# Ledger of designs, part 6: miniprotein binders against b5y8h6

Target 1, 289 residues: b5y8h6
Amino acid sequence: MQKVIVVTGLSGAGKSTVSKALEDLGYVVVDNVPVDLLHNLLELYEAKNQEQLVAVVVDSRSLRHQGEVSKFVADLKDLKNRMPLDVIFLEASTDTLLSRFNLTRHLHPLVHATGSRIALIEAIEREKELMSELRDVSDVVLDTTGMKERDLVYQVENFIGKDRGPEFYLISFSYQRGLPTNADMIYDARVFQNPYYVDELRTLTGLDDSVAEYVRADHNYGRFLDLWVELAERSYNEHIKMGKPYLVIGVGCTGGQHRSVLVVRDLSDQLTKNGHKVITWHRELGSVN

## First folded at step 23 (miniprotein)

Design u2
Fold by ESMFold2, fold request of step 26:
Structure u2 (fold): chain B 289 residues (1-289), chain A 100 residues (1-100)
Amino acid sequence: as target 1 above (289 residues)
Amino acid sequence: SPEDLRKLLEYARRLVRMAEKAEKQARELEKKGDVQDAAESYYYAFFRYLWAIWELRQALELETDPERKEKIRKEIREYLRKAYELEEEMEELEKELQKK
């Protein structure tokens, strides 16, 4: 069975944007599902079509009391034991939610009368308190405060792709041209012997075996490569903890043709051998690796 | 397997749609003068094209028909061209951010 996505969170926090993003990713999105129906609905989809991408947006009006929230949390725990399921919880600051409700005609589920700003503030704060248990058990919490719709879509797409996508992007570059845009880390390959000063290697690249043989013969090459692999893996583990699903490493040398290209090639090979999903980009070459 | 090949091709096309959408958003933000937000959308598009190429290369390894293999290679070449274009845009925006 494909992983099921359950979308929940504070009223007005952006569920419609998440729904649209999931539809664009090929999910059948069932909107406004009462919490009491969730278990039966998902069992029906499981029995009907195991390959279907299903997302369920839970109706906020079903979660007005602590008993309902606690039951929903229990239902989610039970469902997670029986099927692959992730919960996305949406939240935002009170001021942000106030602004969003003022621009729409949608009623907050805890408001008894339309139009009262004080009543709306109190309703939002009560919902935050009520939802704290659900928030604590969610697989991701997306804070939409100050976030443009575009940013929320990117966050959803990153979350959905986290188990499939690349873990490392390795970019070879020339220091003469400058650092690659938005690299998280830079490795300096200028420490290795330079093939540029060997006439027959000068016009080749780090993709050519003769260049690879020359650079790998540097007595420090193997040691640095081992340390760089270890650092990459450890740094990746910290990035995933902070919610960024991949690490971008730039590897540079003066011309960007020889040493940096080989290091990216060898680093990619070792990280792939270790079980990681790796993408390489040779910025200074006019072709694929 | 043929099932794995189909899934790779479908996913690559979804990634390209994400990249194209982000590229369009980046160009609109750039026209508005929102340089930092434009750069972020260009970065997103760039990495999505690279990811799509990565999926297509795996599909190429599974594909056995020469005609279908060449079609995949043409797609890869197109998306590589897009990635290089986006990289130029990101570099130009970085120059603008440094001028402040």
Scores: ipSAE 0.646, ipTM 0.880, lowest interface PAE 1.3, mean pLDDT 86
Fold by OpenDDE base, fold request of step 26:
Structure u2 (fold): chain B 289 residues (1-289), chain A 100 residues (1-100)
Amino acid sequence: as target 1 above (289 residues)
Amino acid sequence: SPEDLRKLLEYARRLVRMAEKAEKQARELEKKGDVQDAAESYYYAFFRYLWAIWELRQALELETDPERKEKIRKEIREYLRKAYELEEEMEELEKELQKK
């Protein structure tokens, strides 16, 4: 059964970005659904196709009074008992929201007139109060303060998708050709014995068993690999906290064909074994695995 | 299962669409002089292509029809090329950002 997503939160907090992200994930997104129809709509979608990903956006345009919010919360609780449903609540600092409204020149739903900065602040605070009950029952609260649009997209993908995006991108590379762009961390595979000086191995790659055997015979290989796995996992966990649900690791050697390739392979194997989704790219070999 | 294969292919296609959209956005941003945002969009596209390739490789393992396999291989090659192109573009933008 596919998960139904309810997107809600403060005006200007990024609901449109989330909606778009959900659409890109294959969700049918229904914006501004009347609260009274939400239950029926969700049931209808369930009845028609349990495989269809459905998201609904509900905001202060439809929730104008505390009574409506309370009813909506009650409805959500009921729905959660009947179907897999997650509620995402988007928020941001008052200053952030102010800045966004100033940039977009959109009227806040709770502002009755082309109001002063003061009126906008009051509207934001009123909306926070109005939505507080809904926030309390939300499954995920995303503070979008300082977040780039892309970061928010990544967060959404991480929370909603059964199919979590790759957690690790491992890139083997040659130091001679330069570091991978956008690598969060670089591992130096040059610390291991170099197969390049072995004639039989020089023309091979780290994908070859003979090269693997040679490099793995290094007394430090196992230790470094273990440390790198641990470091990768720990770093990933911290990156999630920072709003980046993936880690990019570059593994370098001189030529980018032997040691780096092997380490990426072995790291990938271990991380995959640990339950992570790993994508590997051997930049110098021209292969993605 | 055939259904699994279909899902993989559909997902790969979605990823590619996302990548293409991001690439287009990046180019537009670059034209506007928003180099940082452009770079981020290129990064997004780059990783989406890599992800798409990964999904396609999984699909390739399940596909039994030779013609379909070749189609998948062709797509993989195309997206790999795109990834390399994007990497080069990102490198150029990073150089520009460092000069500022």
Scores: ipSAE 0.534, ipTM 0.851, lowest interface PAE 0.9, mean pLDDT 88
Fold by ESMFold2, last read:
Structure u2 (fold): chain B 289 residues (1-289), chain A 100 residues (1-100)
Amino acid sequence: as target 1 above (289 residues)
Amino acid sequence: SPEDLRKLLEYARRLVRMAEKAEKQARELEKKGDVQDAAESYYYAFFRYLWAIWELRQALELETDPERKEKIRKEIREYLRKAYELEEEMEELEKELQKK
């Protein structure tokens, strides 16, 4: 069965936007599902079509007391033992949620009637306490405070693609042209011997074996490469904990033709041998990509 | 397998639709003067095109028919051109951000 997505979280935190994003990705989205029906619903889809993309948005009215939340957490753990399943938890600051409820004029599930700002604040804070156990066991927590609708869509799309997509983007660049615009980390390859000053190598690139041989002969090259591979892998592991499923590494040298290109080439080779999914982009080489 | 090839091609199309949507949003934001947000949407589109190309290259390795292989190669070339275009847009916007 394809991985099932369960969407939950604080009332008013953005479930509608997430639901729409999942529909656009081809999911059959079943909205406002009471927690008591979750097992039956998912068993039905498992029996019908193993390839169906299914997302379930849990009805907040089913989660009004700690006992109900704890039972839901237990149900999710049981379902995870039976089928591939991820939980998305949505949250936002109290001020953000206040603003959203006032604009939409919807009742918070823990408030008997509208009108009192103090009662609404208390209901939001009570829901945060109530949901803390569920939040702690969710596979990703998306904080929608100050987030535009498009940003939330991007984050949903990132999360859905996390197990399939590239883990590393490696970009070679020239310091003279400037840093790549969205690099998480920069490796400085200017520390290695510069092929530009060797007449036979000057017009070649880091893709040419003679340039590669020259730069790899630098006595520090192997040590730096090993450390850079290790740093890349450890940094990637921390990024996935923060909900970003890939790492963008820029590798620079003065001209962007020789040393940075070779380092990207060798990093890509080693990371791929270690089982990672890697994309390379040689910014200064044009049609090579 | 034929099913694996079909899934790769369909996923690449999904990624391209994401990239095109993000590119359109970036151009709208740029027109409104929201330069930082426009840059972020251009970055998103750029990486989605690179990912789509990566999926298509895997499909190319599985495809055996010469005519269908050439169709995939043409798609890859088109999306590479889009990626180069977006890179130029991102650089232009970055110059604007630095002046401010």
Scores: ipSAE 0.736, ipTM 0.912, lowest interface PAE 1.0, mean pLDDT 87
Fold by ESMFold2, fold request of step 26:
Structure u2 (fold): chain B 289 residues (1-289), chain A 100 residues (1-100)
Amino acid sequence: as target 1 above (289 residues)
Amino acid sequence: SPEDLRKLLEYARRLVRMAEKAEKQARELEKKGDVQDAAESYYYAFFRYLWAIWELRQALELETDPERKEKIRKEIREYLRKAYELEEEMEELEKELQKK
């Protein structure tokens, strides 16, 4: 059975936007699912069509007291033992949620009628406390405070692809042309001896073995490469913790033809041998990519 | 395996749809003058095309039929062209930012 997505979180935090994003990704989204129906619904899909992408959006109105939340947490743990399942928890600041409820005048699940701002604040804070156990066991917590719809969609798409996609994007570039936009880190390959001043190498690239031999002969090369591999892996691990499932590293030299290209090539080879999923892009070499 | 090949091709198409959506969004943001958000959407599209190509290259390694392999290569060439186009769009956008 393909991985099931369970969407939950604070009332007003953005479940409809997440639902639309999942539909666009090809999920059958079952909205407003009471927590006590979750097992039966998923068992039905398991028996009916194991290839179907299924997401369920849990109805917060069925989570009105701690006993219901604790049972739901237990149900999620049981389901995770039987099928691949991830939980997305949505939240936002109290002020953001207040703004969203005031504009719609819809009743918060923990308030029996449209009330004062103070009553709404108290209801929101009670829901945060009530849902804290569920938040703690969720696979990702998406804070929608101040977030545009586009940004939330991108975060959902990143989360859905987190275990499949590339972990590193390595871009070689020319300092003369400028840094690649959105690189997380820049490695400066200008520290290595420059093949441009060797007649036989000038018109070649870092993909040619003669250029590779020349640059690798630099006494600094092996040590810098080892350090750069280690830094890349450690930086990736920290980015994962912050919710970004990949790291973009730019490697530059003056012309972007020799040293940066070789470093990207060797860095990619080493990271791949270490078990990582790596994409390379040689910005200054057109047909090579 | 045939099932693994099918899944790779299906996922590559999903990534292309993400890239196309982000590209359209970036162009709309650029028309509105929201240059920073447009740039972010252009780069999102760029990385999604690169990912799609990466999936297709894995599919190419699994495919044994010469005609099907050529169709996959044609898709890769098309998405490479899109990646180069997006890179040029970003360069033009960066020039506009420099002009103040």
Scores: ipSAE 0.712, ipTM 0.900, lowest interface PAE 1.1, mean pLDDT 87

Design u4
Fold by ESMFold2, fold request of step 26:
Structure u4 (fold): chain B 289 residues (1-289), chain A 100 residues (1-100)
Amino acid sequence: as target 1 above (289 residues)
Amino acid sequence: SPEDLRKLLEHARRLVRMAEKAEKQARELEKKGDVQDALQSYYYAFFRYLWAIWELRQALELETDPERKEKIRKEIREYLRKAYELEEEMEELEKELQKK
């Protein structure tokens, strides 16, 4: 059965935007589902079409008290034992949520009457405390503070669904042409011995085994590669916490043909062995691997 | 398997549609003078084309029919060309940001 997505989170944090993005990805999105109906709804879709992509957006009016939240958490744990399911929790700063409610003029579900800014602030803070147990058990927490609607859509498209996007994009490049504009980090492969000065290697690339043997023989190569893999993984973990969809690493050398290509190749191999989805772009060779 | 091949092709086409939508959005943002947001949308489109190409290469490994293989190769060439075009656009916009 395909992985089911349950969308939850703070009122005003962007659930409608996420819903629309999921529809565009081909999900059947059921909005405003009371928590009490979740089991029956999901069992119905499971019985009808096991390849159906289903997302459920939980009705905030079902989660007004701690008892309701705790029951929902228990229900989610039970559902996870019976089917593949991810919980996505949306949040944002109080200031951001306050601004969003002012723009829409909609009532916060914990406010009994329209109007009081103080009551709205208190309702937002109470909802954050109430929902903290659910947040703690969620598989993905998306902080939408300061995000444009477009950015949230892109993150949903990359993070969510059975076929999540790559975690890493590795770009080999030439310093003579300049840095790739889209890199989050740059590794400088010019620190390794240069195959250009070896006649039989000059016209080859880092995809050729003879170039690979030459560069890997540099006494620093193995240690730098190990450190760069570790740095990439730690940096990726921080990107995910900040809600960014993937990490882009540029690796450069002077001509972009030898050392940078090899380093990208070896980084990709190691990160893939470690369980990551990696795509490489050898900018100066025009190849995707 | 034949089912795995069909899933790869279907997903690659969806990735291309996502890239095309993001590219259109980037061009509209550029016209509005919102260069920073335009760049982010161009980056998104670029990486979606790379992802589509990556899946098409896997589909090519599974495909056995020469005519269908050639169709996949044509798609790869088309999307690679799009990736290069986007890269040039991104470089031009970055130069505009650096002047400001």
Scores: ipSAE 0.547, ipTM 0.852, lowest interface PAE 1.8, mean pLDDT 84
Fold by ESMFold2, look of step 24:
Structure u4 (fold): chain B 289 residues (1-289), chain A 100 residues (1-100)
Amino acid sequence: as target 1 above (289 residues)
Amino acid sequence: SPEDLRKLLEHARRLVRMAEKAEKQARELEKKGDVQDALQSYYYAFFRYLWAIWELRQALELETDPERKEKIRKEIREYLRKAYELEEEMEELEKELQKK
């Protein structure tokens, strides 16, 4: 069965935007589902079509008391044992949620007093406390504070692609043209001996074995490569904790033809051997590997 | 396997549609003067094109029909061109931000 997506979170945090993004990705999205109907709904779709992409958006009015939240958490644990299922939890700062409720003219589900800003703030804070158990068991938590609708769409699309997507993009580049605009980190391959000044190698690239042999013969090469692999993996682990779906590493040399290309090739080979999904872009060659 | 080939092609096409939507959004934002937002959408589109190309190269290894292989090669060339164009646009916009 295809992985089921359950969307939940704080009222006003962006569930409708997530619903639209999932529909654009081909999901059948069932919105405003009461918690007590979740099992029956998912069993229906499982029996009907196991290739169907299904997403469920939980009705916030079903989650007004701790007992209801605790039951939902238990239901999610049971469903995870029987089908592949991920939970997306949406949240935002109190100030952001307050602003969104004022703009949309909809009442917060926990508000009992009309027109009171203090009552709305208290309802938002109470919902955050109430939903904390659910947040803690969710597979991803998306903080939508300060996030434009477009940015949230991109985050949903990144999450959906996480299991199939690359962890690293490695870009070889020429310092003469300038740094790649989208790199998180830069490794400088100019520290290695330069094949450009060897006549037989000048017109070749770091994809050619003779260039590779020449550059790898630099006494620093193996050690730097090993350290750069380790740094890449450690940096990736920290970036994923911060919500970045992949790490972009630029590797540069003066002309972008030899040393940077080889380093990207070798770095990619080692990271792939270590189990990572890696895409390489040789900017000065116009190729992807 | 034939199933793997079909899934790769379907997913690559979805990645391209995502890239095309983001590229259109980026160009609209650029025309409005929203440079930082435009750059974010250009970055998104660029990496989706690279990901699509990566999957199409895998599909090319699995495909056996010469006519379908050539179709895949043409797609890869087109998306490489798009990636290159996006990279130039991103470089231009980032230079403008740094100047300001």
Scores: ipSAE 0.691, ipTM 0.902, lowest interface PAE 1.1, mean pLDDT 86
Fold by ESMFold2, fold request of step 26:
Structure u4 (fold): chain B 289 residues (1-289), chain A 100 residues (1-100)
Amino acid sequence: as target 1 above (289 residues)
Amino acid sequence: SPEDLRKLLEHARRLVRMAEKAEKQARELEKKGDVQDALQSYYYAFFRYLWAIWELRQALELETDPERKEKIRKEIREYLRKAYELEEEMEELEKELQKK
């Protein structure tokens, strides 16, 4: 069975945007699902078509009390033992949620609790406290405070792609042209001996074995490469924890033709051997368009 | 398997559609002068094109028919061209942000 997505979170935090993004990715999205029906719905889809992409959006009205939230958490743990399942939890600042409820504050599920009229601020803060247990067990927490709809769609698409997509993007570049500002980290390959000053190597690239032999002969090369592989893997693990599904590493040298290209080549080889999904881009080398 | 090849090609096409949507959004934002937001959409498109190329290269490894292989190579060349085009646009916008 394909991985099931459960969408939950604070009222008004953006579940409809996430639902639409999942539909665009080919998911059958079942909205407004009471917690009590979750097992039955997922068993139906499991029996019907194990290749079906299924997402479930939980009915906010079924999560108004601590007992209901605790039961849902238990149900999710049980379901994770029986099928591949990820939970997306949506949240936002109280100010952001107030803004979204400005014209329709009576729709918040906790406003009318216990026969008294609860201010929207108190209802929002109570929901945050109530949902904290669920938030803690969720596979990703998406904070939509100040986030444009487009950015939320991108984050959903990144999360859905995390198990299939690349873990590393390695970009070789020229310092003369400038750093790729989309890089999370920069490795400086200018520390290695420069093939440019060897006539036979000047017009070649780091993809050529003679250039590779020359640069690898630098006595610092092996040690730096080992450390850079280790740093890449450790940094990737921290990025995953922060909700960033991939790490972008720029490797630079002056011309972007020799040393940076070789380092990207060797980093990619080693990370791939270690089981990582790696994409390389040699910014300064020609494709003939 | 033939099923694995088909799934790779289908997914690569979806990645390209995502990249094209983000590229269109970026160009609209650029016209409005929203440089930082435009860059974020350009970066998204760029990485989606690279991902699509990566999957197409895997599909090329699995494909055995010479005509179908050449069609895949043509797609890769097209998306490489797109990636380079986006990179030039991103560089121009990055310089614009640095002047500010």
Scores: ipSAE 0.645, ipTM 0.889, lowest interface PAE 1.3, mean pLDDT 85
Fold by OpenDDE base, look of step 23:
Structure u4 (fold): chain B 289 residues (1-289), chain A 100 residues (1-100)
Amino acid sequence: as target 1 above (289 residues)
Amino acid sequence: SPEDLRKLLEHARRLVRMAEKAEKQARELEKKGDVQDALQSYYYAFFRYLWAIWELRQALELETDPERKEKIRKEIREYLRKAYELEEEMEELEKELQKK
């Protein structure tokens, strides 16, 4: 992600949430900057500290007519040639925006009077039209329709922010102690041969080579692992589309010490090799890798 | 590199601050009866702690000073404890949601 970010979009689409999220990521956020000063401000920040992360929030309050939008677009194009700059455009469905305005009782910037529902719809549509040129030149368009505030924060942190978060959280657990509450998907490692009945392995864990060798010797192990990796990656891709930029997978066995632990390790290794950022937590062992 | 180590430690600390803030928010939401939102905030905090621990472990591999290593180990243990505490709270809230 670029060191300089311009956040713009429709009123009510979540600019404030994105702004806050960027601040938490270490961006210096400047809100409601006049378009005519944007260039000077960004140059000043670059001159002062080229390593400083800067975000500028621009909304329709500063872009009142098409001429201002066109000028702003031209300025952005110029700035992109001079510095690493990304433009994020936030939008949402008309129904979503209506709902948000009704809930917050905030006046739309383009509504001059305490307007009827019709007036608000017209204002939203007018803003969409007004901002269309800006949307077209944006590097990232985020549709926040149906997103909770937290989902939007996750999107910013993992895809827009400086620090990309983990794509996978793999949790080994014991079925006897219950499922992880936050898991999106559960893999059952009980399908493999059980090392518990081997005296030499019973007191060990899936972190031990001898246990690993024993369970991996199962004729189904390799195939299941491959399928689980593929399922994880495919599911992750769909979760991104739904606004959740990470997948939580629980892997369970009876005791949570052998098979589940091993599978989590092996899944993590393969997913990491595939280029994913993976965090593992062995719930019953008290370890995070 | 020493710079990499510093970056990891700084980021881990930021993650912890984010987790603590989310935890506080979760508690406030819980008091208001917003159980679902509280639960989501707890999840957020939980995963931030796990992420912090993961980075601290990487930092531990880069650190050469024994005293600093021990400090990192202590932090890891602390955040592990927090993660387990949060898991328990999450489990309780989820049970409440299922009864509704």
Scores: ipSAE 0.704, ipTM 0.905, lowest interface PAE 0.7, mean pLDDT 87

